# VHH binders against DNA primase large subunit PriL (priL): the designs that were tried, part 12

Target 1, 340 residues: DNA primase large subunit PriL (priL), of Thermoplasma acidophilum (q9hjd1)
Amino acid sequence: MILPDRKQILDRELIRRIADTTISGSGHSDGLSEYASIRKAAFAFVESAVLGDQAYSPIENAELAFIVWILAALDENIITARTIIKARDTVEKQLRLVEHYEDLEEFGSRLGIEISVFGEQIGKDHLYRIGVADFATYASRVTGSKYRLSNQIVREGYVYVDEDVMAKVLREAFVSFMFDTLDQIRKEDAIETIKSVLDDLEKIRESYRKAHNVRMIAGKGDASMFPPCMKEIIKNLESGVNVSHMGRLALASFLHKAGYSEDEIVPYFRNAPDFDENITRYQIKHISGEISGTEYTPPKCETMRSNHLCYMDDDPLCHREWMKHPLTYYEVKRRNRKIR

## First folded at step 20 (VHH; from e16 with N62E M103L)

Design g25
Fold by ESMFold2, last read:
Structure g25 (fold): chain B 340 residues (1-340), chain A 119 residues (1-119)
Amino acid sequence: as target 1 above (340 residues)
Amino acid sequence: QLQLQESGPGLVKPSETLSLTCTVSGGSISSGGYYWGWIRQPPGKGLEWIGHIYHSGRTRYEPSLENRVTISVDTSKNQFSLKLSSVTAADTAVYYCARETYLGWFDSRGQGTLVTVSS
């Protein structure tokens, strides 16, 4: 499994060797060197994150290390965010497959979190112990009442949790680790270190632009055609329920791509507890690329699920095998309405 | 519950330095994956991003302000600060401190403090 190692990630000479490696050719079907395979997998991982690929993409520590240097050289906020989210989800899946609890404790230690397997002292469903401060820091990033401190067994400064809560806390701590590690790499140093593959970085930027400039059918539909996930976010905003900022970004980017103007999007947020019209308009300009320079698209359905934003319940269109994106849902509904 | 509060003088003379401090409570400023930012709204104008700082001390600034702005962090006090030098009347604004997510979105902010540049 991925076992975070900041020293390996920051080993500039290792990264340079991986970047500079050439495939030794003797004829047809020559194998890749170890470093060439690592480099190829790292670029594939970043590109799949850009495309919103839902498939599990296992990586090891060396690939993760090279990925971080790719992100540092690109210095593109949205590509960095999507790649780290994909790595977060990859790590969570690996954490749920661990058979030896010592590996979980080591994983936490590498992230600066004291997590211990408490055994049978509380109960089988509460095998893990996390300090209250660490729990509060990372569980706050996870949507849902299950992850609120008020719903946990708390004893003497510790929170006692099941495997699901443990995995969610550790995955969010991994995100923090990734950003802390990325912050230690200067863009100029990353560009110099992997300069032999800078053309591949531009291919990633092009892949993002191509994937996220999708043109929808001309004309605007109506809210009855929105996917259930967006309807639920809207309902929660209207009722003043706290919607995560991932949920707010998902809705704003969905409405933008669906053809809603800034003036039409703002009202969806007026009942939010922290509503400020000028800040909301700034945020909408950010997702449209007007400020950030890069347009945002809502996450694919699998990422919506990972962030607890999917509400497909018994919706027949959401359950189709090919339905993988909220924008696809909307386009299908619009096409069916226009036919009638 | 994370709370941010701006503090500092509400009146600054032209050519002097505007100085504000943001005190963070209910959470740690050392939270990886978050940036600590300053934004402002001049009277009758839209919101302007000034810059942000990571808990390591690494900063990024709005290019048009870069030569006049310094953002700093004191993790031991759970605070971060803004200094804007050589101010003019154009720097009169409501100033907000905010937490910026790694998605580039503000998920928490202070109530704002009016700073007026006037002789």
Scores: ipSAE 0.686, ipTM 0.890, lowest interface PAE 1.2, mean pLDDT 85
Fold by OpenDDE, fold request of step 23:
Structure g25 (fold): chain B 340 residues (1-340), chain A 119 residues (1-119)
Amino acid sequence: as target 1 above (340 residues)
Amino acid sequence: QLQLQESGPGLVKPSETLSLTCTVSGGSISSGGYYWGWIRQPPGKGLEWIGHIYHSGRTRYEPSLENRVTISVDTSKNQFSLKLSSVTAADTAVYYCARETYLGWFDSRGQGTLVTVSS
């Protein structure tokens, strides 16, 4: 399991070794040195994040360290955000797969959060204790009633939660940890430290540019042609359900790519419990690239699934092996409509 | 519940510096994972991003405003501030302070304060 270590992450010597070690180094069956392998994995992780690939990929400590420096050198907010989200999700999955409760405790400790197992172990089910302040800070960032303090067992300044809730809390703490760590690295310093891999950084930038410049065939969309995931998000919004930020992002970016204007997108969010038109418009401008300079694309199907936003149910088109993106769904439906 | 409140003068003369402060309550600026930003809405126009600051003091500004904008943070007071120098009539707007998530979304903002640039 990954155990974040700020000291390790900020170890310039280690980072330089990872950056400078040639691929031809001895130590692996495939001819890659350990450092080269770390480097390769780190770049692959960032690139996948940039491309919106949310597939599970375990992260090692050294890989995480190098990822942080890649992000620092790139200094692109969207790349950072996407990468951290991917890392967050990966870490959450890892946390859920821990075999020993001590691993969670240690993970918490690394993030400055005191957690402890509470009670007798019943199989893999443990209750964990966390301070109210820490819980309030990080759980508040997670969407869902299950994570509200009012729905938890609170005693003597501690919150008692199951592993599932704890994993959510800790992933958010991890996000904070990542940002705080990144903040300690200046762009210029990062570039200098990993100067040997500047070409690879440029490749990431190029990949990002290509991925975001590819305007899929945008036309005036019809909700009847939307994939089930988007329909469900819309339904939830219409019903006043507190849709997650990821869900909102997915819908907004989908609609944007489908050719909807800002004015056409805003109404979809009007029934959200925290609706603010100005904020919503700003967000839409952000995802369209008007403010951010980068255009957001809705997540791939795998990403939607991993974020519990996939609602394919019995939809035959969603079950096609080649169906990998919500926009693909939309395109297929559009084509079918034109033929009819 | 997180609350943000803008404060500062509502009238600024041309060429002077616009100064606003945002007071945050119900949450700590020192908490990682958020940016604290300023946005504005000129009359009859859409929202414009000005910039944001991390709790460490690291800032990012809108390129078109970068030379005139300074955002600062005081974690001890749980406040962050905006300074916009050399103002013109084009800087007349309702100014909002807001919290920006790592996802690029604003999840909270102030009520806004109108700042008019007039001689």
Scores: ipSAE 0.323, ipTM 0.709, lowest interface PAE 1.7, mean pLDDT 85
Fold by OpenDDE, last read:
Structure g25 (fold): chain B 340 residues (1-340), chain A 119 residues (1-119)
Amino acid sequence: as target 1 above (340 residues)
Amino acid sequence: QLQLQESGPGLVKPSETLSLTCTVSGGSISSGGYYWGWIRQPPGKGLEWIGHIYHSGRTRYEPSLENRVTISVDTSKNQFSLKLSSVTAADTAVYYCARETYLGWFDSRGQGTLVTVSS
């Protein structure tokens, strides 16, 4: 299991060794091989992230350290985002595979979070204890009602959660940790420290460029098939109404999933009072997974309702018991059109 | 719930420095993973990004404004501030403070404050 260590990550000497070690050196064969392996694995990890590969790839501590410096040297937001997301997901998986509860506690400790196992360590049904403040900070970043404080057991300043919830909380803490650590490294310093692998950095940049050029999938959608909630959001945007962030996110993600391209999505937002094309495009890229590596899906109907974005009115399809997602609505309408 | 609120003068004279403060409540600026940014909307124009700051104090600015912009953070007060020097009529806008994710997405912003540059 990966145990993040900020001191290790920021160890320039270690990083330099990893960067500069060549396989051909005759002397201490075993140690040199290890550094080369670390370097290779780190680059492979970043490359895979850039390409959107979501396959599970375990990360070792030294690899993580070098990854951070690669990111610092590249200083590309999209690459950073994708890599950190991939790392987050990897860490989350590792957290879920932990056999010893002590490892989880140690992981938390490394991130500055105090967690403890609550109850008898019998089977998989263990609860973990975390401070309310820590929980509130990181759980709020996770989507889903299961992760809301109001749905947790809270006693005497602590939240008691299951392994699933704890893994989510800790992964967010890990993300924060990564950003904080990355922020401590200047680009110029990173470039100098790992100057021996600059060519490899350029390869990553090239891979990124190639990957983004390919995803121009133009989907043709018909607005007549959109659910009432999306239509209402569109109407509001067209009228210059300040639609909420959630509303905008919902529409953008919906359109994306419906197959609309960035160029086709941007016009929907042009009449927004705060419209900026660059910002809008950036947001769309984020939602599409181009930046984040994770494709956003529009919120469920329940979420739309809870955020006051549901406008089902008398639409019979919206009132179906099985209608639980805006995309389902769209799919049904699409199917019906093909039969006519 | 995270709330951001802009404060500062609504009127600034040409060549003077525009100063605004954003007060954050319901969340800590010291939490990693977010940038704290300033954006503005001139009348009849789209939203313009000014810059942002990390809780560490690291800043990034719009290149066209870089020489005139200073963003600072006070984690003890849970506030961050904007200074824009040598203002002109072109700097008249509604100014918003916002929380920005590491991916450049604004997930929260203030109500905005109109700043008019007039003699």
Scores: ipSAE 0.174, ipTM 0.652, lowest interface PAE 2.5, mean pLDDT 85
Fold by OpenDDE, look of step 20:
Structure g25 (fold): chain B 340 residues (1-340), chain A 119 residues (1-119)
Amino acid sequence: as target 1 above (340 residues)
Amino acid sequence: QLQLQESGPGLVKPSETLSLTCTVSGGSISSGGYYWGWIRQPPGKGLEWIGHIYHSGRTRYEPSLENRVTISVDTSKNQFSLKLSSVTAADTAVYYCARETYLGWFDSRGQGTLVTVSS
């Protein structure tokens, strides 16, 4: 489990060691190999994020540290955002898999959040306690009635929450932590500190450029061909339910990839409680790469599941082992329709 | 509930500096994970991104406006501001302050304020 440490992340000497470690031959100690491994893993993580790979990838503390410096050196908002999202998702998954509540407490502590287990640890269904201020700050960033303060047990300045709510709160805190930490590193300093790996940075940039050029030409299809997850998101939006940012992103990017125009996408969001046409259009342009220069791809099925956006239920196509992406679902459905 | 409100003059003379302030309520600018941005919509045109600021003061601007734009933040007042120098008629627009998420979405914005550049 990642235990974020700002001091460690900002340790220039550590970062230099990681960057400068050469896989020299047979004679150098177990430690040098570790730094090389960290470097490799960090670059792989960032590259995967750039390519839109949202598969779960475990991260170690030192890897996280180096990732932050890679991001600082690259200084690309889209790469930063994608990488942080991937890291967030990784962290959330790890938080949910925590075996010891003490690790959760420590994680909170590292982010400046006081959390504690409430009551006797009987099974996985124990409640956690979090300060009202922290809850209000980070839970507000999570969409859903379950995460509203008004729906929580509040006593003596604390909110009592289950593991799911706690994980959501902490992942948002982690995002803030990442941004704050990254903001403390100047681009020039980052470039200087990791100058030995500048070629690798360029590779990431190249990957980014390539990924943006790959337009999946998905023909316009009927909503009937959409995967259950997208259908559910649409249903929620139509019903005026406040869909999460990830859900909205998923739908917008999906529709975009499916060949829907901005004008065709906007109507899907009209019933959202916070609907503003101009903002929505701007967001769509951002997702399409018109503004951001980066075209967003909808999340993989695994990511949809981790964000509680998967609604496969008994859909046989969703249960196929090779089904790993909502766009794959759409493609299969589209192909099958053409044959009829 | 987070609220943003633009304030400033609605009329600016050519070559002068447009100055707007955004007051944020129901949330703290000092909270990490958000950018605080300015966008505008010229008449008959789409939304244009001007720039944003992090609570630390780090800024990013639209390249075409970079030489004329200054965004600042006052965390003590929970405000951030826009200055656009050497304005022309092309700068006539409804200006919005907004909060930008790490996902690239604007999750909140002000009502907007019309700024007209006229002699």
Scores: ipSAE 0.326, ipTM 0.733, lowest interface PAE 1.9, mean pLDDT 85

Design g25
Fold by ESMFold2, look of step 20:
Structure g25 (fold): chain B 340 residues (1-340), chain A 119 residues (1-119)
Amino acid sequence: as target 1 above (340 residues)
Amino acid sequence: QLQLQESGPGLVKPSETLSLTCTVSGGSISSGGYYWGWIRQPPGKGLEWIGHIYHSGRTRYEPSLENRVTISVDTSKNQFSLKLSSVTAADTAVYYCARETYLGWFDSRGQGTLVTVSS
């Protein structure tokens, strides 16, 4: 299980040793060293995150440490974000599988969040206690009414939660820990420290370009052909409810890849309570690559689900085993529409 | 719930330094995974990113402005600030402070404040 340790992550000499490890050229068959195995697993994790691989990929502390240095050296916002989200989801799965509550408490303490697993039993499944300030900080990042303070049992500065809420709070604290730790590493220092593997970094950049330079869907379709996830985001924006930044990015990048122009995308956001046309246009230019230097795609369905943006309900196309992407849904619906 | 509010002089003389402060309420500026940015819109032009700061103090600036811009943070006051030196009429704009996600999306912003550079 990942038990975050900022001192280990920032141990530059350990990272250099992991990066510099080679297999002996003496002809002795001693196999991969522990450090070479850590390095290989770290690169595999980043590449799988870039490719949107949905398989659970357990990693340990040394691998996580090397991943952070890979991200610092790459200095690519979208690669960093996808990798940290995959690590977040890995951590959440590990937290849900914890057998000993003291491991959970240790995990929390390493993130600076105090959690008690023997909290007062108030109804079924209220085994966890979190300070109200920590809950407010991290639960606010999770989409859904279940994660609002007003829907929780609160007593004397503590919030009493079930396993699902506990895991979501801790996973968001882990994201904060990762960005704080990454921020302490200068790009130039990361490049120097792992210079032995710079070719492998370039393979990661190429993997991103190859996986995410999907061709635009020719011409606009009909909004009735949008996947349920995008229809729900649109419905929420129209009714003036708040939509998370991930939801907004998912919709904007979906519409961009579906062939909508900036002028055609902006109206989808006009009823948002925080709408500002100039900021909205800047953000659309960002996802189109005009400002950011690279085009964004909407997340695959698994990532949509982990961010609580999947509304597949009884939709038969969403339930197909091969349906893994909102753009694939749209393409299939567009292909099946009646032709003039 | 999170609120950002710009403050500072609305009139700055050419060659002097533009100075603005953003006060954050309803949330902590020390929230990991968020960046605190300054953007501006000159009259009749598009929105321009100036730069951002992490709560640690680490900054990144628009390259064309890098030599004139300083962004700083005071976590104890839940504030961050902008200084833009050697201003000209081209720096007349509505200035916004904003919270930037790690994907570069602004998920919160201030109301904006007009700063006019004139004699």
Scores: ipSAE 0.676, ipTM 0.883, lowest interface PAE 1.1, mean pLDDT 84
Fold by ESMFold2, fold request of step 23:
Structure g25 (fold): chain B 340 residues (1-340), chain A 119 residues (1-119)
Amino acid sequence: as target 1 above (340 residues)
Amino acid sequence: QLQLQESGPGLVKPSETLSLTCTVSGGSISSGGYYWGWIRQPPGKGLEWIGHIYHSGRTRYEPSLENRVTISVDTSKNQFSLKLSSVTAADTAVYYCARETYLGWFDSRGQGTLVTVSS
């Protein structure tokens, strides 16, 4: 299980030893040395985050530590974001499998969060309590009314929550921990420390470019062909409902990849409560790669679900086992409409 | 909920230093995973990113401004600031402070403050 340890992650000599280890060795069931196995798993984790692999990738503290140094050396915002989101989702799955509540309390304490099990006084739906300040900080990052303070039992400065809310709060605190820790590593130091594997680093950049250089059918289709997830985001923006930054990014990148121009995308955001046309245009330019040099794609369906942005309803195409991406949905709808 | 408010002089003479402060309320500037940025809108022009700071003090700046810009943070006052040296008329703009997510999206911003560079 991942148990956050900033001192281990920042142990530069350990990282150098992992990077410098030759693949040949013994002592592991697969014939790899311990450090070579850690390095291989860390690179695989980052590559799977870039490719959108949906398989659970069990990692522990040593792999996580090496992952952080890979991210520091790459210094690519989108690769960092995708990898930290994958790590966040991995941690959430681990937190739901913990058998002893003391381990949950230890996890929280490593992140600076007051959490405890409080099952004797309140039923199964309120086994945990979290300090109100920590709840307010991290629950605000999770989409949905279930995670609003106004919908919780609050007593004597504590918020009483179920396992789901507890896991969501802790996963968001873990994201903060990852960025705080990454911030302490200078790119130049990371490059020097893992210099023996920099060619593997370049393979990750190549994987990103290949995976995200997708072509669409010429021209743009009709809005009626959008997947339900995008239609719901649009509906919420039109209604003035606050849509999370992930939801806004997903819509903007979807429209961009669907062939919409900046002038065509901006109107989708006009009813947002904080709309500013110039800021919106800047952010669209960032997503399109005009400013950043790197285009964004919308998240795959699994990531949309983990961020509470999937609204499949009874849509038969969304429920097909092979439907894994909002852009795939759109392409299938466009193909069928043009054929029929 | 979270509120950002710019403050500072609205008039700056050429060659002097433009100084602005952003006061954050309704949340902590020390929240990991967020960056605290400055952006500006010159009259009749598009938005320009100036730079940002993490609560640790680590900064990143727009390359064309790097030699003239300093962004700093004071976590005890829940504030961050901008200094832009050697200003000219080209630096006249509405200046905004903003919170930037790790995905590069501005999810909160101030109302903006006009700074005019004139003799």
Scores: ipSAE 0.660, ipTM 0.879, lowest interface PAE 1.3, mean pLDDT 85
Fold by OpenDDE, last read:
Structure g25 (fold): chain B 340 residues (1-340), chain A 119 residues (1-119)
Amino acid sequence: as target 1 above (340 residues)
Amino acid sequence: QLQLQESGPGLVKPSETLSLTCTVSGGSISSGGYYWGWIRQPPGKGLEWIGHIYHSGRTRYEPSLENRVTISVDTSKNQFSLKLSSVTAADTAVYYCARETYLGWFDSRGQGTLVTVSS
């Protein structure tokens, strides 16, 4: 399991060694020195992120350190975002694979978060304790009612959560940690420190350029199958009503998941009072994963309700107990149409 | 729930400096992973990005405005501010403060404040 270490990440001497070490036929079994291996893995990780590869890729501490410096030297927001997302997801998976609660505690500690196991350890079913402030900060960044403070056990300034919730909280804390650490490195300093691998940086830039030129081709969905909440949002947009950011996000992500292309999604927003085509397209690309490398999922029904975006009215499908997500609604409608 | 609110004068004379403050509630600016930005919408035009600031004070600006824009942050007050110098009629717009995610999405913004540049 990766254990973030800001001091290690910011160790310029270590980074220089990783950057400057030549590949020799002597050393490790693969013919690469340890530092060369770290360097290779770090570049591969960043490149995979740029290309939108979401496959699980374990990260070692030294690799993470070098990745941060690669990002600092490149200073490209999209590359940074994609790489951090990939790292986040990797970390989350690692956290979920932890066999010992002490590892989670240590991980939290590395991020400045106090975590402790609560109660008797019976298998993998443990509760963890985290401070209310930390929980509120990072859990709020995760979509879903399961991660809302109001739905948690809170006692004496602590929140008691299961491992699943804790993993989500900690991954967001990790993201914050990464950005804070990256912010401490100046671009010029990064370039100077890893100057020996500038050619490799250019390769990443080239990969980025190529990836951005690839348009996602998606099929056209059927609006008649949309849930009432999405229809209402569309109606409001068409009428020039100022729809909230959450509403717009919900619609855009829903349409994307329903198979609409960027060109097909943009028109839905044209009548918005603050419409800007470039911004809209940019946002859609982020939602679709074209820029971010991750596909955004629309909010659950509970989230829609909590944000006053639910308009189920007398729709019988919305009133089903098992209806928990707008996409489920869409899927049910799609299935019913195919049978006709 | 995160809320952003713009404040400042609605009228600025040509060549003077436009100054706005954004007050954030329901969340902390000092939390990493977000940028705090300013955007504007001139009458009859689309949204324009002005710039953003990280909680550390590091800033990025729109290149066309870079020489006139200063964004600052006060984490103790949970506020960040915009200064735009040497304003002209072209700077008349509704100004919004917003939170930008690391993904490049604005997930929250203020209601906006109209700033008119007039003699």
Scores: ipSAE 0.366, ipTM 0.740, lowest interface PAE 1.6, mean pLDDT 86
Fold by ESMFold2, look of step 21:
Structure g25 (fold): chain B 340 residues (1-340), chain A 119 residues (1-119)
Amino acid sequence: as target 1 above (340 residues)
Amino acid sequence: QLQLQESGPGLVKPSETLSLTCTVSGGSISSGGYYWGWIRQPPGKGLEWIGHIYHSGRTRYEPSLENRVTISVDTSKNQFSLKLSSVTAADTAVYYCARETYLGWFDSRGQGTLVTVSS
């Protein structure tokens, strides 16, 4: 289980030793094997996040530490976000599998959040207790009425929650921990510290570009071909319901990749609360890479689900085991339309 | 629920310093994972990103402005600020403060305040 340790993550000399193992060549065989394994796993994790592979694989603290320094040296917002989201989702799965409540309490304390089991030691079958301030901070980041304070038992400054709510609160606290820790590392220091592996950093950038800078070959289809998740986002925007930042980014990047121009995308947002055309156009230019230099791709289905944006209901195509991406849904619908 | 409100003088003389404060309510700026940014829209032009600050005090600025811009944060007052020195008529714009998500999207902003650099 990941047990966050900011001191270990910020230990620049340890990071340098891990980075330098092959180049230094002077260590004992056992030391070289351990550090080389940590470095390899850290790069593999970032690569998988870039490619959108979210298959569960537990991370240890040393790999997480090196991952943070990779992200600091790369200094690419979308790579950082995808990697931290993958780590968040990995942590959530670990939290749901914890057998000993002491590990949960230690995890919380490492993140600066107090959590404990209410009653007996059998944590998965008991209500968990979280301070009201911490609950309010982190539960607000999770979509859904289940995570609102008004739907929880509140007593004497504590909120009593089930395993699902506990895991969601702790995963969001972990995201804050990751960004807080990453912020303490200057890019220049990260580049100097892991300079022996800068070629591997460039391989990650290339992997991202290869996976995400492609456009659909044929012209665009029409809205009837959109996956249910995108149709639901559109419906909510048109009715003036507030749509989360992930939902808005997912729709904008989906439409961009589906071949819609900026002028065609903007109207989808016109009924959103606080709509501003110029801000919307700026954000579309940002996700397309025109301003940022880095093009965004819509989240895959697993990420849509983890952010509570998946609306598949009874759609037969969404329920297929191989359906992993909203753009794949759209491509299949387009191909089937052409064949008929 | 999160509310951002710009405040500061609407008129600034050339060569002086433009100074704005953003007051945040309905949420804490000391929560990790968000950036607090300044954006402006000059008359008849598109939106321009000025820079942002993390609650730690760490900043990033638009390169063309970095020699003239300072963004600061006061977590105890739940506020962050913009100072833009040596202003010219080109700095006349509507200035917005905004929350920037870790995915790069602005999910909240102020109503904007016009700052005119005159003479």
Scores: ipSAE 0.640, ipTM 0.866, lowest interface PAE 1.4, mean pLDDT 84

